# VH-VL binders against a2bn08: the designs that were tried, part 2

Target 1, 238 residues: a2bn08
Amino acid sequence: MAEARLQRLLRVYVLDTSALTDTRLRSLLGSGSLDEAVRRFAELIASVRIAYGVEVYMPPTVYEEARRFLLSNGVTVQSFEALAAWITIKPPTRHEIRIPASIVRDYVEEVRARLARGLRVAEEHVRRAFEAGGLYAAETASREARREKLGAIIRGLRERYREATRHGMLDSVEDLDAVLLALEVRGVLVSNDEGVRRFAEALGVISIDPPKFISVLQGLLRHSKTGGVAREEAHSTS

## First folded at step 11 (VH-VL)

Design k14
Fold by ESMFold2, fold request of step 14:
Structure k14 (fold): chain C 238 residues (1-238), chain A 120 residues (1-120), chain B 111 residues (1-111)
Amino acid sequence: as target 1 above (238 residues)
Amino acid sequence: EVQLLESGGGLVQPGGSLRLSCAASGFTFSDYAMSWVRQAPGKGLEWVSAIKGSGGFKYYADSVKGRFTISRDNSKNTLYLQMNSLRAEDTAVYYCARHEGVRDYYFDYWGQGTLVTVSS
Amino acid sequence: NFMLTQPHSVSESPGKTVTISCTRSSKDIADNYVQWYQQRPGSSPTTVIYEDNQRPSGVPDRFSGSIDSSSNSASLTISGLKTEDEADYYCQSYDYSDLVVFGGGTKLTVL
């Protein structure tokens, strides 16, 4: 088998937003806060870039989504910028990327199935509301009790609708851009989202989850004679 | 009209590998998602894996994820299951099944099955 | 992960009616369609009910399916029992995470 496959699998990565928001990052990086985890992540990426030339990419759409999330969750601008300094921000060249028509056809069929699931959830919750209304009329319940019951049914509808239509599906342009960029640069996609990874793998893109990504990078540095922070270079007279 | 015929079963040692095939006829194979479903001797049915019409989108039960690979060759109207790192618990009759239309996991046609026995 | 629980066996005389239950352990049975499969000894399964209560072409109308949300169960009812109905019957459903589950199966004996 060719050595080039192993070298490529270790050299080029594309991150989606979940690579920065995975709840396991703090423990994997030995950090007490999300801000500290982001700083440690930045140090890790910097170290493997310097020691091995490992390239990490992110589309601009994913970058902006990740920035909004992290800053809203207690990450300082300084910590985020330290991380971003080591990530190459590059839009996929969408006009030059080709996707097999049969993959697109399968995706359309999946969308149709999920629309049907959503309709089924809505119909069930209409039935629940109608039956609850009949029971409340017979019991002469208060206006506040009726309002609270209706609110609970609506919250249940929203929760079940999201489960039925969004779980395990590629459903955002940010996620699509991450997949397209990984396809274009022949990189490994880093994501914890099953739908994003499934779509990537349907296009022949290798994917790993964020814990595995962290583990691979940490392993590279532990076995490296040249790993860690930047080495001091000395001038020679040659 | 619709026909599904499995093959490739046999006796294999634990840790070994087998490749199952399912030959399809009587319908436009590439338009249909397909599944593998297995049945251990004297036991019930267990879903194993599914693949969409293009061959690109693949799904696995937890019990086989990382060990089994589903695939299809639409030019040959054939569904495959590559089974690696086999265990005694994988002993079963393996059926291929066709998904009806775009419905979620309604299996409208089944093959005759092929027996896989994992023992020394 | 969820389970579908069926009785191990049921029996009844020709001409009578039987009902086979299928109880879902978690989440609402009504949110995901239930299919029913018939398997005669030595044969592969065939569908007798899909989408809770629909019959495929060629399945007689004495087979019917229903859902009961209060007991979180599905039921297969076979009226006018015939000797050829003797088989194992499996219910099957799924989760939105693409988890497919079969019930344990019910052996129907026609006396």
Scores: ipSAE 0.469, ipTM 0.768, lowest interface PAE 2.7, mean pLDDT 87
Fold by ESMFold2, fold request of step 14:
Structure k14 (fold): chain C 238 residues (1-238), chain A 120 residues (1-120), chain B 111 residues (1-111)
Amino acid sequence: as target 1 above (238 residues)
Amino acid sequence: EVQLLESGGGLVQPGGSLRLSCAASGFTFSDYAMSWVRQAPGKGLEWVSAIKGSGGFKYYADSVKGRFTISRDNSKNTLYLQMNSLRAEDTAVYYCARHEGVRDYYFDYWGQGTLVTVSS
Amino acid sequence: NFMLTQPHSVSESPGKTVTISCTRSSKDIADNYVQWYQQRPGSSPTTVIYEDNQRPSGVPDRFSGSIDSSSNSASLTISGLKTEDEADYYCQSYDYSDLVVFGGGTKLTVL
């Protein structure tokens, strides 16, 4: 029954925040604005649920994060609520979900390595700031020029620190909840984040990126609509 | 005494499959991340894949993603590389290598290598 | 996606000093540790330098590693060159998305 289980996984999806905030949504849905893209996304999800029983889940933590982001970026409350109406909002049952201790051990090991990387980045940027202070003192430089140079070094530190410690890692409770919910409901996780998807895979959760998700659903609906609706429309217009 | 011993290499036709094994001894295998590194005849070293101690976290070079699968059986102290859809450019000696502690990709022990030849 | 570029070959006489360069194509070489491996003909690689400038136990102190941020490069220096140092040498680094890259290798010939 591996085929039947695979077909169930193609019918159950869990969204992380990136699945709703991916900047490619506008082009993938043929939309001129994010608000229009959200409305078309809602229509897509509604259509596949009605036609094929496709279920789309989201944890409340992801829901609140996505709502905040979308409303702050020009999506109307009406459009967001239209989308949310077709998504099952369900918290993962965290107290009952089991994770192998060895997976947690590997994650802790990774965190410790990344903290060490971050310290190295900080030490290097302290050296750069010390050297820059000596260079500007040896050259005639305005106080404003020195402040601008220091600001550039601090921005570089912040960027490299985040790359060293957080890039490609599961680092939010919202994304953890999406992974846990996907595990619990035996669904496919939809995410564009490598760290989130790698963590999901370590737990045996299948994941796809948002463009693939949209393409699969659009393809499914095209076959459904072609079978009856397109022929009826052509007849009625002739 | 740390020992890594690769096996399973051989001659295979393009599009074929092979599974490589690396038998580990002399250390607590499940505590260590492992890698596969390959070397085409007369060429340099190329990293292929890595796996963390649990076997859950896996990493691949772009050249092999979707075709190769790394795995491990910690009860047998064995690392595996399943190679599918083999191409002529996969011809190489394949080494298994141990990651030293939690350090970033420092390979402190290497096996002898096993030769994979992809040819008609 | 980044590359590490090494000279194809270098040669020097016994007793002299040789330096093998390893230039990183993008991002700062100092952000990610560099390892150096020695491979003698017919043998598996062995580590001579890890974490930019550290020697494993058993590696002679005439092997040293360094980083130069201005040229975005790492260097392996072998002083007091011996004929047994004749080998291929590879630098290796990574990025924070866990892409691991080796340099193309440098054949050291001792005349």
Scores: ipSAE 0.449, ipTM 0.757, lowest interface PAE 2.7, mean pLDDT 87

## First folded at step 13 (VH-VL)

Design t17
Fold by ESMFold2, look of step 13:
Structure t17 (fold): chain C 238 residues (1-238), chain A 120 residues (1-120), chain B 111 residues (1-111)
Amino acid sequence: as target 1 above (238 residues)
Amino acid sequence: EVQLLESGGGLVQPGGSLRLSCAASGFTFDDYAMSWVRQAPGKGLEWVSSIKGSGGFKYYADSVKGRFTISRDNSKNTLYLQMNSLRAEDTAVYYCARHEGVRDYYFDYWGQGTLVTVSS
Amino acid sequence: NFMLTQPHSVSESPGKTVTISCTRSSKDIADNYVQWYQQRPGSSPTTVIYEDNQRPSGVPDRFSGSIDSSSNSASLTISGLKTEDEADYYCQSYDYSDLWVFGGGTKLTVL
């Protein structure tokens, strides 16, 4: 039973966007460019699929997000398409997936706590702006200085508000789709996002970060003593 | 009256394992997040791990990630800490602590602690 | 990640006022709530301040907390010191990268 579970966990993976955009990919794949790293990643995925039947999934929402990012950062269309050819793009069947009400309750409580902290951040920055207004009044500072100070306060508010309300939380439908797909296919979620991984693990989904994923795949190829003689067709041709 | 009672501490060898328990009473256990906080002899408090009411969301200090596992059994009102690959620096009194409900960033009730000693 | 630095010890006479500082090494202390815990010798910690300056029920109003953004620090102030206040005091803060972080602790001696 332990062997059967381990074999399943080595066969099915679901990628979120971070699994393709992690900045460590270049070093981990021994590549001088992100484009080369993507090509080597494609080769790695293809090799483990051929040798072990390893399946790699991605929701369409994650696929589009990753595509936009990689193409904007110097990855050629040819390299990206070579990678995509070995990834199964599948939306989660959202209406069939069930999650425990207690997990939803915990998530709601976390959202409420974060909203309260966001309000605190806003209140502190309003106080800062009010005090700056008195210090930077027209008779003590130029209009340009006042505008620059206000801009700095607003930027600080936006930054700290995001930290208080969004950091370390599952907060996008793309990330949710990756988690739901991993739950549906009983696969391992690959992500470097702490909030995404925590949510997945709360639902009983095992998760690993992208460096660990690369190491696992490379380790599988080292242990293929049959020389990869197993060949698999994904479907019958019609 | 809120009560938290830790147990399972003792002497273990480096690399060994130990499981701590915390029996909770006097409140609706599954409504509250719970934590383990430790205190090395003569030293200060150090947060170790936390778990939300459902038992699904778990948090770990970097010093214990991969070695310790927090869990809870809400039907038994019990919090657990499974400690593996123990090191000398894990020697401490381990406290069970309850998070205040809406203000979950502070611990409003603490147990008496259980001593874990890791030595050869 | 960040640290909360407290003086190792402070002392003061009964009836006087003492202030214990808690300085955050990075990021703004004012953006995250600060708690203070009291630990008497041989006892478990108890909360004396939460959310910077709020007292739990049963904590006397001679305990107060404050935040100073300019020094990036929090302070616990105890007025009308009593011998029963002799304890270790820990500040604590939370953020989503380091989670629950405690200060090193301050031993308060009431002489």
Scores: ipSAE 0.562, ipTM 0.794, lowest interface PAE 2.0, mean pLDDT 87
Fold by OpenDDE, fold request of step 14:
Structure t17 (fold): chain C 238 residues (1-238), chain A 120 residues (1-120), chain B 111 residues (1-111)
Amino acid sequence: as target 1 above (238 residues)
Amino acid sequence: EVQLLESGGGLVQPGGSLRLSCAASGFTFDDYAMSWVRQAPGKGLEWVSSIKGSGGFKYYADSVKGRFTISRDNSKNTLYLQMNSLRAEDTAVYYCARHEGVRDYYFDYWGQGTLVTVSS
Amino acid sequence: NFMLTQPHSVSESPGKTVTISCTRSSKDIADNYVQWYQQRPGSSPTTVIYEDNQRPSGVPDRFSGSIDSSSNSASLTISGLKTEDEADYYCQSYDYSDLWVFGGGTKLTVL
């Protein structure tokens, strides 16, 4: 009963990029393609908007990022526009939003730690390169072999560096905008990024993952159909 | 002198709940992240949960996620661990530990621990 | 996720040197700093090494830490062993997934 009440109370949602790019969306929406999934998602949002007054928001920055991603991954402009039609694009009022200094401090500390980790990754890869240089010297290794080895090291560096510095952390202004917007509109943030959700939580913003979001919306629609049938049966017996 | 004092441990039945406290003194409490680390009898150390100074950022081990809630009251210099849906495998001495580190994080101070026993 | 593997036990006579290894199962041992904690029987853990090779105040210089990237391992070395060094020793590191990872611990017996 408490969970159902909570679900009924949540009428405002804010989507980050991950909410639209989640790979699970296809399966959740019963779609064979991302394009179809987006269309079904649009229909779902439309339905709950009309039936229950559910509002879905997205910052412009997230909108642009999502648009770029979805269109580049086979979603048609029409499908995307169909979805966008039911999403309110609103920037957070950044200059009016206050973040506790303690939260900022914690975030700075996290950034420092991440930077240090990144540096260590870099140092390690320098070491690897140095050692490899001995093994892949011009006198003993072909140019192609050296190039390949160096390329592998660089790729490794980039991957590991990214993992060390950005994984599990709020690392984009787009995601920040989503969190801020959710805070401003007193909505529920929809995100599959744990770093984003953690930051949201720090600011007192409730967050759910995309599967939960879809489940909630679908659940709303299922309950409305059962209530309508009960009313029609009551009127037919009178 | 930095002091950490855990309390709230005891005997609880499976499925039960318990709230641990860690009273901190000797330092500016809200400047430091804090963690709970547990040790089952005769076993090694296992990280349970962490919380940053503001209380806003929380981290959990997978083994306790969804069941345990870490929190803090900086006005009282106290760290908390709400443990719900307790299991036998949660039986352990629970330590509170302070975070430190310039380049990376480590635990620099540990409490004496409080024993939690989950048994029918 | 990674694991840190330690020997279950090591033993050595007083005055000698002992080394406890801590091997990381995946990725690189140097990705994150390694810490070492000492736990004497019936006591809480105490930090003996942090950031691979740093000693907290009060920890004797007999304790030293090192990293070996080739073996993907960290090591705690205790020279001039004393009876008081008998304890469980745990290595610890931090995962990028915000996980604190401990080794299984090593029981050091001073013979």
Scores: ipSAE 0.783, ipTM 0.886, lowest interface PAE 0.6, mean pLDDT 92
Fold by OpenDDE, fold request of step 14:
Structure t17 (fold): chain C 238 residues (1-238), chain A 120 residues (1-120), chain B 111 residues (1-111)
Amino acid sequence: as target 1 above (238 residues)
Amino acid sequence: EVQLLESGGGLVQPGGSLRLSCAASGFTFDDYAMSWVRQAPGKGLEWVSSIKGSGGFKYYADSVKGRFTISRDNSKNTLYLQMNSLRAEDTAVYYCARHEGVRDYYFDYWGQGTLVTVSS
Amino acid sequence: NFMLTQPHSVSESPGKTVTISCTRSSKDIADNYVQWYQQRPGSSPTTVIYEDNQRPSGVPDRFSGSIDSSSNSASLTISGLKTEDEADYYCQSYDYSDLWVFGGGTKLTVL
């Protein structure tokens, strides 16, 4: 049972959005464009599916998000469809999946901590705005200069607030669906988000980052070629 | 009174393994996140790992990722650190520390520490 | 990731005031709370300041913390310096990437 589980773990993968949007994928796949990378990725998935029966899954929510992202970033419909043809779209059975209360508790604590951080960021920027207002209240500052300064403060607030509240946390239902699906199909989650991976780990789901995933798939194909050559050499010597 | 008592330190060869324990008392253990912080001889403090109260969420410094595993047994009020593939640079006094329990920003109580020496 | 930089050592006479700085390498020091720990020779660290300027129970009011956003630094100030204050002092903050970061520590010598 443990060996069978291990074998399944090596053959079943679930992708979140970050798995397809990782900036390192281009270099890993030897592509000059995102469109080419997607096509190469499709070919890779196709090859390992045919050779080893590797299955790649994606929740519908992730699929839609990935589609939107890739198409908006220069990926052609044809390239995307080529990739999608080798990915099984499956929603997790949410009403049947159980999450331990302890995990929920930990998550609540994470949310609380991040909310507190966000508040602190906001307070600091209010202070900055107040101080800046005093400096710019002098009749010598143009309305334009004031507006520019305020704009900069607001941009800073947005950036820092996002970093404080969203970074390293499971913050989307799409990512949750990916984790739940991985749990359900007993697959390996592919994600470059540490928060998502942490949540997956808490549920006993194994996760890898996109580069590792690509490496694993490429490795599988390399071994098949060596095994085929060894078989051909064995047949030629007999 | 809050008490934290580390144990399990000792001499180990490079590449070896060691498991540290921290026995906690004087508070509701599972309500608090816990951390390991180490201090090399004559050096400063370095955070190593953290675990939330329920044990589900774990955090690691980059220097120990993939080698160390933090865990806890709330029924025994004990924190653990499994250290594998030990290196000379892992030589340090290891402290267990309690998080403040509200925002988890800082450590409010510290143990006395246990010495880990990695040497050939 | 960010670093917290402290002076290696500071010294002052009893009864005087000493200030130890802690400078953050990136972003805003005020984005995260800063704490200070005291470590006497041969002892474990103890918290003397938390959340920038709060004192735990039992810590004398001679200890105070402050934040200076203009210099991107936190400061620990000890007034009325006593011999017992001789120790290593560490600042600490939190990185949003889920890292607890310590400064390099400052050795305070009471002359």
Scores: ipSAE 0.664, ipTM 0.863, lowest interface PAE 0.9, mean pLDDT 91
Fold by ESMFold2, fold request of step 14:
Structure t17 (fold): chain C 238 residues (1-238), chain A 120 residues (1-120), chain B 111 residues (1-111)
Amino acid sequence: as target 1 above (238 residues)
Amino acid sequence: EVQLLESGGGLVQPGGSLRLSCAASGFTFDDYAMSWVRQAPGKGLEWVSSIKGSGGFKYYADSVKGRFTISRDNSKNTLYLQMNSLRAEDTAVYYCARHEGVRDYYFDYWGQGTLVTVSS
Amino acid sequence: NFMLTQPHSVSESPGKTVTISCTRSSKDIADNYVQWYQQRPGSSPTTVIYEDNQRPSGVPDRFSGSIDSSSNSASLTISGLKTEDEADYYCQSYDYSDLWVFGGGTKLTVL
């Protein structure tokens, strides 16, 4: 019932890719290398699983994304597999999950606003390109100089467009899968992405960032030693 | 006529809590995102928090994140701001503002404001 | 966060023209819309310009807005200045990283 749901919420976590790729993890786990940090993360997850039955989930889409990133950044297959052994890889049951229509309406309005802003960015960069064409026609400019100027304008357009349309919004299927899985298993989402966390909260899913996740798990292990002894003494007296 | 009426301001000690309300009328409340914007005495306007029509998507300025909670009750056409762990720097007139529909970057209607004073 | 910088105060005589500037500290001001709000003493803000240069219904055409990409600034221009225009004026912009940002405000004195 309500107490059983609350217990799952306190002991069930779902990771998005950022939970494994957050650059603060190396320093938080006291590691000189990413490979060592991954091993220590595996040990932490294993310890809380053993002490409290804490479950950690990940969708297959997030798993593959995280694997590619970590292996490309010096994590050994052995270290990654040691971590993965303690994570339950499970796809969300997408066709069974329901989302309130009003949440979808808000998301559609957000997409409309972002598309309009992206168009504004594109129009402004077209104006810049037109002005640059006049400047380079009015002076003796090499073909290399014209190419570099156009390239700079295009890079600026791409950067501003990405910011206008994608920043702070849930915009990938991997991130959506993490949110949907957290909703399905009634777990806490672990993510450092504000847009992903905002979408999760809109659906009633609690979220925390990766540093707080590490802190919570470490705190559980410290308190489990003192709390476990106290609880066992209470049982033995009944 | 669109009307926004704030209430709940008052004197609070540092570390205390207050809950502001904004009663809305004259428009379909559920269709509009809403914001709180504050103005410290003798100072300029500062955005505080926003909430989309469903009540599900919420946004906070860094200065209040973790301390303030925005919410709405669409059945009562009321916007709320729960302010916890108040500091002297939170002293301000707090305005309720409505976002213009597709121009959500722009506030088209403002309330009269309610004064919050945080002083020991 | 980006900042919008306005002059602290400006003054001008009735019938003249005044321009209030609003300079963005980072990224291009032209990539996002700029709004201007008027706040008379003791009153709530009201919009005088939205989307860089658009006037809400009821705002006189002597209020105009513009963008200057080279100085990375927006301007509010009030021509035919009236004593009733004496107020504080705030520029405001938005983007998806910093959300809603206001300028520091400009006190317009009509003397």
Scores: ipSAE 0.484, ipTM 0.775, lowest interface PAE 2.5, mean pLDDT 87

